VH-VL binders against q96il0. Designs and how they scored, part 3

Target 1, 167 residues: q96il0
Amino acid sequence: APERGAERRDTAPSGVSRFCPPRKSCHDWIGPPDKYSNLRPVHFYIPENESPLEQKLRKLRQETQEWNQQFWANQNLTFSKEKEEFIHSRLKTKGLGLRTESGQKATLNAEEMADFYKEFLSKNFQKHMYYNRDWYKRNFAITFFMGKVALERIWNKLKQKQKKRSN

## First folded at step 27 (VH-VL)

Design pab36
Fold by OpenDDE, fold request of step 34:
Structure pab36 (fold): chain C 167 residues (1-167), chain A 120 residues (1-120), chain B 112 residues (1-112)
Amino acid sequence: as target 1 above (167 residues)
Amino acid sequence: EVQLVQSGAEVKKPGESLKISCKGSGYSFTKYWLGWVRQMPGKGLEWMGMIYPGDSDTYYSEKFKVQVTISADKSISTAYLQWSSLKASDTAMYYCARLEYYYGEYFDYWGQGTLVTVSS
Amino acid sequence: DIVMTQTPLSLSVTPGQPASISCRSSQSLVHREGNTYLHWYLQKPGQSPQLLIYEVSDRFSGVPDRFSGSGSGTDFTLKISRVEAEDVGVYYCMQGTHWPYTFGQGTKVEIK
């Protein structure tokens, strides 16, 4: 089997959001949209008395966020590059230049771009199916752990009430 | 690893023709634009033009449009910059550079440069 | 053509001290799609130019974190938090938004 040379897909740089929430925030903080993914990062609050179950939930949320950020950053980069390549190819086929007389990038009309979108969606269909499947799996896991954390918090509150009644 | 290797230094007389080369490796040569940048002695960088080796689409700075010709041979992953008639004012370092045109329009990898000296 | 103006043209810095280079464009470098195609290059003595920063603030692969880019519209800055001996050379800003591509005059950075 000929080793298909791994075309190093130019991975979007893992843009660590430089957004720092206020130090005194006792809540999750939503940052501005990431430059590459266009997703708003969440800075998760860490309670002083974080339980092992709460920590596990937080880590799962963080990992899922990182996974989602990386997916969309790469997808947006691929989309942008392939879009510009398509425009170039079509302009060339039409005998048109890449730049207008004013020095701006030449563009295609909406009808011509419809072909690109159709082809791009078709080409990436399987990738999007896998993404959606994995997205659901991750979110179901998060929801399950959220339920466990909620039950743990209820139980801890009940124990504290019993101890206050016994004193 | 992405590499651009340029031809060696050239010493020419005014009126002579010259063709210098830039060979790309470590990437898909036909999928990236390749630009030429001039640097006169002790001066800054000047963009001259660029070529897309996939279809030989070529663009020039207005300053260089009638002075030089840019071409490519995709079969050997090589781009060229040529003069039909050199002038003393063409004495400079010439760099080829890979252009990320489809994302950001920056030069990410550069050749080592070719020094062209034109003297009587 | 877009004129790129760098200031200063020469900078002498003590090792470990910060450095800052300004680049101004004659027109806004914001593309119609919202991207800003301002890039920074370093040409070390006797070497080819190398990419440092692309799209205002993104570090190219292998570029140390002591390098940072900022700015918007027409005003841009390259900062070096702690200058090292290996940072000696000529720094160029470049715009990729408007045709043709244009470079700044260059800023020569030397060590004191």
Scores: ipSAE 0.529, ipTM 0.823, lowest interface PAE 1.0, mean pLDDT 91
Fold by OpenDDE, look of step 27:
Structure pab36 (fold): chain C 167 residues (1-167), chain A 120 residues (1-120), chain B 112 residues (1-112)
Amino acid sequence: as target 1 above (167 residues)
Amino acid sequence: EVQLVQSGAEVKKPGESLKISCKGSGYSFTKYWLGWVRQMPGKGLEWMGMIYPGDSDTYYSEKFKVQVTISADKSISTAYLQWSSLKASDTAMYYCARLEYYYGEYFDYWGQGTLVTVSS
Amino acid sequence: DIVMTQTPLSLSVTPGQPASISCRSSQSLVHREGNTYLHWYLQKPGQSPQLLIYEVSDRFSGVPDRFSGSGSGTDFTLKISRVEAEDVGVYYCMQGTHWPYTFGQGTKVEIK
C-alpha cells in the first residue's frame, strides 16, 4: 500500500495570544480575537489558594478553550484554502485573470460564491456535527464542575462561620 | 520537505538562447504557483513572473513580459525560465520560489539560484 | 507599482544588541479582506532568500523568536531583539497585496 505521504497539515501556528492581563487581576480576562480562530481567548484567573476542585475546573476550561481555538483555526485555514482554490478555478473557467487590470485581486460575485459556501458546508457538515457534540459534552462537564466548586465554596464559608461562633 | 532545485550556473554569449529549470519536490507541484525572481549583481530582488503548473497559467511583470518565457512540465515537476536572445544585462542570479497564495501571497520556499553570466 | 522603501539601507550592530529595520509602502498594504500582505526575507551571504516573517508579524517555521514583525497600513518594522552572528545578511520587505509584487531595496545587516 503506497504510504500516503502525510500532507503535513499546516497546523495554524499556535498563536499564543500576546494578550497579557494585568498581573494584579483577580478575575478572568477576555483577550482580542485570535488571528486564526477569530475566537476571543480567556485568560483564567488563578487564585492564590486554589482548591484541587477549582484547579480541575480551570484546567478543563483551558483545555476546552485550546480545543476550540485549534478547531476554528484549522477550520478557518481550510476554508480560506478551499475558497481561494474555488475562486481560482472559477475565474479560469470564465477566462478571467486572478488580478484585475487595476492590479486588485479578482473576486467572484455573491451568486458564484454561494455555490462555494453550499458545497463547503455540505462537505464539512459531519465535522461540524462532531464539533457541536463535543462542545456540548465539554460545556456540560465545565458546568458540572462549576456547580461543585460553588458547593465547595458554600461549605467552606459555613465551616468558617461555625468556627467563628465557637470562639 | 518542500524543495526547489535549480539547474546549474550558465555562461553564455549575447544573442544565445537559454533555458534554466527549477524542480519542485515534497509538495503538490500542480497546486502552487512558482515564481521567478531576478537578482542582478549587488542589487535587490525583482519579481519576474510566475506559473501555475497545474494549468500553465502564467503572469509576468510588465518589465519581463517580452524578455522571458516561463513554462512548466508538470509530469516532472519542473518549471522553466527561458530567453530567446540573451543580453549582457541579463547577467544575474535567478531564483525560483514557491508562492503560498492560499493564506497570503508570499514566497515560502526558494531554490538555490541559477547564476547566468552573459559576456562577449 | 508599489514602492517599498527600507530604512536604513545598512546597519552595523554589535552582537547581543537589538536591531530594527523599517519598511514603508507607497500605498496601504491592507487588502480588501483585511489582511496585510507584508513579508520579510533574509538573504544570508552566498545563499538564497529565506522567509522570516509573513503577514506582518507571523514567524515562518524555524525562525527564532528573536525576530518579530509589526506595523500597519504603510509602515512596518522588523525587529531583532538580540542580533547573532548568523543574522548577517540582507533583509528585504516584500508586498503581496498589490500587483505586481515588489521588494524593498534591502537592508544590509553587519556585525561590528
Scores: ipSAE 0.492, ipTM 0.806, lowest interface PAE 1.4, mean pLDDT 90

## First folded at step 29 (VH-VL)

Design pab39
Fold by ESMFold2, look of step 32:
Structure pab39 (fold): chain C 167 residues (1-167), chain A 120 residues (1-120), chain B 112 residues (1-112)
Amino acid sequence: as target 1 above (167 residues)
Amino acid sequence: EVQLVQSGAEVKKPGESLKISCKGSGYSFTSYWLGWVRQMPGKGLEWMGLIYPGDSDTYYSEKFKVQVTISADKSISTAYLQWSSLKASDTAMYYCARLEYYYGEYFDYWGQGTLVTVSS
Amino acid sequence: DIVMTQTPLSLSVTPGQPASISCRSSQSLVHREGNTYLHWYLQKPGQSPQLLIYEVSDRFSGVPDRFSGSGSGTDFTLKISRVEAEDVGVYYCMQGTHWPYTFGQGTKVEIK
């Protein structure tokens, strides 16, 4: 029978950002590193006179941040759990104790841990390859729209300068 | 929905054997450690031991190591706590609880408890 | 064994008022990966324990935001910003850093 309660408890929590900017702000804010992703989230400012192009850029940046935060939160959780599972399995195979004298979890030396790192990278190679592809695609799009917004702002300044000279 | 359902209350005499059960559902039973916790009448909580049902690997708190046996039958998603010879001092409520061992080391879901009464 | 000491052992609170429970461990609970495995449970009258807070400050699923945890090293605190009738019961801290796992002696919270 299938597991009814497997709703995402084995993955990183959704909405991994925990920071709150000041009640009123007119600038983007960078918060502390998220516990699960280790990435610093940005809280994006929404200006009153946001152009359609500026809105598209902001939403693209927001979506990219959410995607990036979720990917690394999930990957870091998987890494941490699989690392401890590997250590436990190897300690048992070698007939060593699971805990140190203090009662904390024991670990393996660097040579022994190298097998884990190789296995983890190999197992996740395709996932990381798709992540890199998507990361570059998203960053290309963001950079493209950043350029368009910059040109839009320059153009608006030039229109205002033309009005001043005509007055 | 994660559920741990324990067997019903037991009334026993000193010297008798007993095996109580804890059935897990709503999650991968073989992928989580499961622990047993004792609560004597009117007292606090005491960790007794752990089992990993996937390979039946078991570990005991030193206080309980010789008093009980922890086992599991993964084919029916059930863990067990056993006494070969009960004593009056074994009168307590016994909980099974799922342990997140590889991150945080905390009990997230608990069974409803099994009251074991050992008296003349 | 790590001794977990809770204070107070009993607490009577007027409904809607805050409550604070302290837990002190005999040794540091910082794990080798830097996390602190200090957890809080509530056992309501006639019920099994339920997880409230794990890793000092993280609320478990379904736990209201009036519950918060804080602390570091050996000193930890559980706070209830506004005590409600359903919050009565015995609160336990637990450490998961060292085997054997140990619980505090419990703090009974009741409405006066």
Scores: ipSAE 0.448, ipTM 0.739, lowest interface PAE 1.8, mean pLDDT 85
Fold by OpenDDE, look of step 32:
Structure pab39 (fold): chain C 167 residues (1-167), chain A 120 residues (1-120), chain B 112 residues (1-112)
Amino acid sequence: as target 1 above (167 residues)
Amino acid sequence: EVQLVQSGAEVKKPGESLKISCKGSGYSFTSYWLGWVRQMPGKGLEWMGLIYPGDSDTYYSEKFKVQVTISADKSISTAYLQWSSLKASDTAMYYCARLEYYYGEYFDYWGQGTLVTVSS
Amino acid sequence: DIVMTQTPLSLSVTPGQPASISCRSSQSLVHREGNTYLHWYLQKPGQSPQLLIYEVSDRFSGVPDRFSGSGSGTDFTLKISRVEAEDVGVYYCMQGTHWPYTFGQGTKVEIK
């Protein structure tokens, strides 16, 4: 059977809006919503004296954010493509053009679009289940490392207090 | 990468027929509208028409509806703009452009243009 | 047809200075779905038009952040925060809400 050439999936252009926070910020910054994912990117602050645990937490948060951005960018692209294909197919079946008499983009009514949403959700159900599972795993790991960093900070504060009492 | 490559410059006489081409690559040619734009020497831009190569659905500006024919051959990812009888007033640069339709509605990629000169 | 009116038609700007171009439509460009299909194109000398801004304010990929679009309904503005030598050309607003699509007259931007 001839290998059906992998349709080059139009990957969403990786144009992450490079919102650059002000250089002097000592805080995490939230950017505007990304145009593809519709998710607000977080720019994580890097402390000068970042501990290995803090660095690991920051990296895990960054990786999770990137994963989430890519997932939703691809999902939104898939949704937009399938939605337009559905609209085109339905309009064609009705003997209607893809544009109105005024040349505007033709659309379907809310009832007709409800069938699309139901079908789309059904088709993508497993994908969303895997996403949710992986989202919980990642957030659990982040929360765990947040706890470790909190304990490390407490321990370091206690050691500093003991040194100040001994001098 | 998305590219629109147009046919070369044309020099014609009044009354001659002409067909210029725009070849799309790097995207699904049948899934995007393609438009033609006229630019007369030293003038602005004018939309002539749109074609959906998937089913050859075509819209014309009223000004161009009887002057030109827009067509597409999806088998070779090529759109065409055709005149049956050229006039000196058809001397212009002609551009093809792709309409993004999924993320919005805007013309994102343009051909390099085809210069058509009609002189006696 | 929708008439697009640009002002000014010509602009001479010193490098590093800001520029502003206005575009007015004869009718509302708000589509029934709520989107506004007003776009800005630049045609550099001897080149094809290139997309700068789409849907009033969204920058196209690779367009510098010095370009910004704003407006609503019938009144729109393109701003260049700091004009550079590479910004020389003719700027066009375009409406894509009503067929036929129409361009403004163009605004020629030159460097002083």
Scores: ipSAE 0.397, ipTM 0.798, lowest interface PAE 1.8, mean pLDDT 90

Design pab40
Fold by ESMFold2, look of step 29:
Structure pab40 (fold): chain C 167 residues (1-167), chain A 120 residues (1-120), chain B 112 residues (1-112)
Amino acid sequence: as target 1 above (167 residues)
Amino acid sequence: EVQLVQSGAEVKKPGESLKISCKGSGYSFTSYWLGWVRQMPGKGLEWMGMIYPGDSDTYYSEKFKVQVTISADKSISTAYLQWSSLKASDTAMYYCARLEYYYGEYFDYWGQGTLVTVSS
Amino acid sequence: DIVMTQTPLSLSVTPGQPASISCRSSQSLVHREGNTYLHWYLQKPGQSPQLLIYEVSDRFSGVPDRFSGSGSGTDFTLKISRVEAEDVGVYYCMQGTHWPYTFGQGTKVEIK
């Protein structure tokens, strides 16, 4: 049973891209990097005569992108929060001030920050393994449906040519 | 649903003590910082201090440090703001608010407020 | 303490028209991680404050798209693209970068 992803908090970022393609477009669009995930979203074109199989493929690609964007947005948020929690805890343990003279949060020396990075990677190892598994599952499914759509299009062209030749 | 429910309005005389409450529900009370914010009549908002109910770690704005005590009882998901001796200048609306301290440092959910009136 | 200055202090707007509120801080609000901890709240008449926008431009859950925030460093703006009757109240900016946390003096928005 795979581990659940990070719980989305009420105040967490939406995780969705704010890029908006032109009102009418015949192409997929690649937008700027999302603030939270650091991934470039793709805005998929919807043709007017989309077959049910083509619709399924597009939705699967869209859902996979949303899943991927949300995962990395949540991961980056978790990293930021756990980093600040680690710093806060260590400053308290050492009896050091929590804020600089300007009132901003204080930090730790590079050696202790390296310790945080090691702990974070270790804690999230299993989560990343499940992410990789699901990523491969999704990409295999997408590739499979891409092949089915390609065959559907070829078959429709051949049937149309056969009907025209016989008429 | 995240909710912060505060105790009812209070009418007091100068010199009296007072303890008002803020009960959190719909979230892990011990996992979030909770702050107190004052709004004097016809005035804006002032941060008073905050508490982490999980270990009672408490911090005060310098302006309020000696004037109030912030505490919590995590067994009943309740935070408190307390005065040992009220002054007329303590007349205000007092809000508790959940603080996202580790990311962004903002108040996301607010209680309904407790009006404290101190007059002689 | 960081002083947060809002302009205007009062704003009367025709329903359906845009509104804009400025907030200026006495120091940069950029956090050491590169984020800017400038937030906007709305206090409707008789209600407690509610979060509208955090980190300059991010809408809180359930906040309509007509609210948008922008700015950097020390100068920030909240815009309402089309003011509705439910938008009346006092708007506050707040900074979370420097202790003590401080709020602007408020901007009262009303329908005329």
Scores: ipSAE 0.547, ipTM 0.818, lowest interface PAE 1.6, mean pLDDT 86
Fold by ESMFold2, fold request of step 34:
Structure pab40 (fold): chain C 167 residues (1-167), chain A 120 residues (1-120), chain B 112 residues (1-112)
Amino acid sequence: as target 1 above (167 residues)
Amino acid sequence: EVQLVQSGAEVKKPGESLKISCKGSGYSFTSYWLGWVRQMPGKGLEWMGMIYPGDSDTYYSEKFKVQVTISADKSISTAYLQWSSLKASDTAMYYCARLEYYYGEYFDYWGQGTLVTVSS
Amino acid sequence: DIVMTQTPLSLSVTPGQPASISCRSSQSLVHREGNTYLHWYLQKPGQSPQLLIYEVSDRFSGVPDRFSGSGSGTDFTLKISRVEAEDVGVYYCMQGTHWPYTFGQGTKVEIK
C-alpha cells in the first residue's frame, strides 16, 4: 500500500477533544481548545422531546463542527511541517547550523521567515477559497433549518391553542 | 505498507570491515530521513546518526561520528551503515528506522535489526 | 546530552491491572513551537521497537486506547489501564527535542 494512504501519520488526529461534559447538563457545553485545530468543540444538548426536524438541525451542526475541526487541524499540521522543512532547507543552503547550542532545532529570523509565509499562503490559496465557499454553504443550510424549526414550533403552539379551545 | 528490511546477521573479527544494509519499501525512500540505532547486548537504545537519501545529507551523534559511515543508494532504496575497522565493542544489534524529522522528531517504522558479533 | 531516567526499571503486573511508568528528562523537552517531543516505544521480546505514543499523549496508529501518556516539561508518565499478555516487553521513553536524540534505560513489564 502507498505510504501516504496507509495511515493517518501525515495528517492531524481526527478525534474531537477527550473532554466529556457533565451527564446531567441541559445546555450545550463548550470544551477546551483542541490541540490541533485550536477550536473549542461544542457538545450539543439533546432534549428528550426532540422532533425529527430538530434532530436534523443538531446533526447538521455536529457535522459542520467536525468538518471545521478537521480542516483546521490538517491546515495547522501542514503549516507546522512545511515551516520546519523550509527552515531546514534555508539553513542548509546558507551553511548555517541546524541546531542551537542546546541541541534544539534552529530557526530563521523574521525577515527570512516572511518568504515562507508568502509561499505558504500562495500555495494554499485555492484550498482556503474552497473552504470559505463550503463554510458559507454550511452556515446557510444551518440558518435555513433554524428557520424551519422556528416555524415548526410556532405551528405546534397554534395547534395546541386550537385543541384547548375545542376541549 | 511501509517496510524496512535489513541485511542478515554478521560474525566478524576485530579489524575487519563491514557494511550492513537497510532497504525501504512502501514509501518514497528519498522523501524521509532514516536513522540508525544501536542496542548493546542487554542494554537500551542509542541513536547513531541519520541520512536524508534524497540528497545524502548525513548527520552523526558525536559518540559515533568517527566510528561509522552512513550512506544511501537511492536508486535501490537502500541505506548503509559501515565500519572500516570493527572492534569487539561494536558487538550489538543495529536497527534502521524511519524518522519523522519535520514534525515530532520520532522513529515511526523500524527494521528487524542486524546482529553484529565481533570476536576473536 | 539529555539524560532520560525511567522508573521503575522493572515492573511485574497481574493481568488486567493497571501499570504506570515514569520518565524524567534532565532538561525541558518543550520545542520552540510549544510542542513537547517526548515519545514512548515498546520492544516486545525478540522484536524491534515499535512506536506507541508520540508528543507526550498522542497514540500512534493502531495502538489500543488502554495506553495513555501525560506529563509536561521534564516529567512524563505512560499508563496502561489494563495490562494484557501482548503488552509484555521493554518500554522506552525518547526525547526528540535536543540532539542527540536520547532514550530512557527501559522499563521491563512482565505478567505475574
Scores: ipSAE 0.471, ipTM 0.781, lowest interface PAE 2.1, mean pLDDT 86
Fold by ESMFold2, last read:
Structure pab40 (fold): chain C 167 residues (1-167), chain A 120 residues (1-120), chain B 112 residues (1-112)
Amino acid sequence: as target 1 above (167 residues)
Amino acid sequence: EVQLVQSGAEVKKPGESLKISCKGSGYSFTSYWLGWVRQMPGKGLEWMGMIYPGDSDTYYSEKFKVQVTISADKSISTAYLQWSSLKASDTAMYYCARLEYYYGEYFDYWGQGTLVTVSS
Amino acid sequence: DIVMTQTPLSLSVTPGQPASISCRSSQSLVHREGNTYLHWYLQKPGQSPQLLIYEVSDRFSGVPDRFSGSGSGTDFTLKISRVEAEDVGVYYCMQGTHWPYTFGQGTKVEIK
């Protein structure tokens, strides 16, 4: 409910998942879902002879992943807090017990819970719209640099062929 | 910086009333639950109850329900713990602590404590 | 009420050595959404309690990474990988899943 302060969220911890990839791996690794974001992080391989373009692409992918992880971690935390606040407020208004017989928090019926889910999505519509815009912007940039890296690799291969032919 | 500052130590006689305070700063006082915790001399910690200062919604542990009153004055960001008639068994250290009630249900920031001594 | 039992009740540790504190609850502390609301506090001599670990294993802001928590259901452990002089005090586990909230009886940690 708006009267109880809808913005009682805390910023979720930043950074990658607690998954620890093998040392000296030559490949990107996909870890288990992060506790806070529910997204699987990628642990990127850094080649020894990484070109400036390749480094720029990797950094952009890393930054996009961190941004995406942080967004959903924050949204999931806010969702959890607002859900429990909604339940508490509705139980209190209806004069129902706040706790079960064991002392654990009580919940609402499926219809009330569905109403919360709809209200949460509606309330956050604009935030998700800006998120989608930024997501597409980042992915467009990533795709562009992937093309540049691919072209760079083709030219490097052609230079190697010419070098071997000339001796 | 979140800070909870409690009123000073009290020495009282049985039968007297007492009201101790806890002033919150560095956060939105009316937007967080605040709990009271007792620590009897040489003993562990006991949850007494909690209040949401925004609307004064108040809950007590069954053990303390008739022994104390929890209240708040949101205009000065202050919560209170009050006895109408103190007993020698009320001698203890009393802490206020901010409660993350809607996620995790833990006390994240604590006041410095108020020592209450009840004796003749 | 949920009984929280800590072992040991007292612990003397050589500086730089590890320490481990066990906490057992009389009932499961798993919340209906799957989280476990088991928390750890440290009360240093002459001070109020301070939060160390929340939700079994998450370190609170400013807590050194030598502190770690683990466990599930009813059985939980706080570990200090290298005990330092500033770590002395009484450690409490607390459950937040069931009203009333309850604390363990405390574990006093001292330096030899």
Scores: ipSAE 0.450, ipTM 0.780, lowest interface PAE 2.4, mean pLDDT 86
Fold by ESMFold2, last read:
Structure pab40 (fold): chain C 167 residues (1-167), chain A 120 residues (1-120), chain B 112 residues (1-112)
Amino acid sequence: as target 1 above (167 residues)
Amino acid sequence: EVQLVQSGAEVKKPGESLKISCKGSGYSFTSYWLGWVRQMPGKGLEWMGMIYPGDSDTYYSEKFKVQVTISADKSISTAYLQWSSLKASDTAMYYCARLEYYYGEYFDYWGQGTLVTVSS
Amino acid sequence: DIVMTQTPLSLSVTPGQPASISCRSSQSLVHREGNTYLHWYLQKPGQSPQLLIYEVSDRFSGVPDRFSGSGSGTDFTLKISRVEAEDVGVYYCMQGTHWPYTFGQGTKVEIK
C-alpha cells in the first residue's frame, strides 16, 4: 500500500547480479537470478562496429530488461510487506497471538490468506494493466527493430557484393 | 530527511517519575513502528518495546513490560518512554529508533539518545 | 531469549587493511518463509547506532561498498575490505526473527 515515490527506501535495493561476463565476449551472457526480481539479467554484447540502428536495438533491449527487473523487484517487495501487514491486522482484530511460542511472527490459515491474495490483486489491477500494455509495446518495438537490423545487414551484404564486382 | 530528535539529558532521584520524548520528522510518523532501546553504561543494546503511533498499538519486551510505559501523540509526531518510579538501575542511555516491522524487522533511523541518570 | 555472540570483542586494524567480525546466534535466524533477519549496526564514538547491513547482506542507504555481510542459519560475518579512520566504533549484530529482539555484545574496532 505504500506510495512508490521513495525508490531506494521503499523499493527493493537496486542492482543486477554480481556475475560479470568475460571482457570482449562476442555473446550475450545470462547471469543468476536477481535476489528481489527473481529475473535473470542479460549482459548484451556490443560489437566493435555497431551501427546506429544496432545500438538503438541493444539500448531498447537493455532499457526493457531494466524496466522489467525493477517492476518485479518492486512488486515482490510490496507483496511481502502488504502480506505481513495484512496478517498483523487480522490477528489483532481476531484477538489472536501475534507471535508463536518461539517468538516468530504468527501467520493465518489458508482460507484467511485467500482474502489477502484477492485484495492484493485488486489493489494492483491498474498497475498490472499498465505493465501488460507496456510489455506488449516494448516487445513490439524490439521485434520491429530486429527486423530493421536484419534488413540493414542484407543491404550491407549487397554493398559488399558490388564492391567485389568493381575489382 | 528522516530525523528522530529526543529530549535532553535527565538527572533524577530514585522514586521520581520521568517521561522522555522522541519527535519524528521527514517521514509519515503514523505509518512506521517506533522502538525504544536501552544502553546501560559500558554495555550493549537492549530492545525495550515498540509502538505504532497511527493507532497506539504497543508491545513490550517481557523484561520491561511493567517497568516502563510507551506512548505516542500523533498530533505532534512524538513518542514517549515513561517511568512511574525510577530506580538507580534505570541509569542508562535511551534511544528511539524507527522500525521496519513488516520487512526485515530492523531499526533504520535512530535518535541521538537521552541520558537518564538516577542517583541519590 | 536468543543469545547473539560476537567474536572478537575488540579488534585493532591498520588503516587500509581488512577486518572481519563474526556473529553467532543460539538458534536459527531463518524465518519460516526463508528470510534471515540478521542485521549489523555501527556505533561510532559518542554517537547513536547506525544501520549498516540488514537481512545478512543488504547495505543500507549511504553505506560504502567496503562493508559486506554473509552467513546463514546461526553463523554470520561482517567484513570491511579496507578499514578507514571513520569506521572506528563498536559493531553490533542484531536478530529480528524472534521476540524479543536481541543484539550481540559488540565488537570494538579501532585503528592501530
Scores: ipSAE 0.546, ipTM 0.821, lowest interface PAE 1.8, mean pLDDT 86

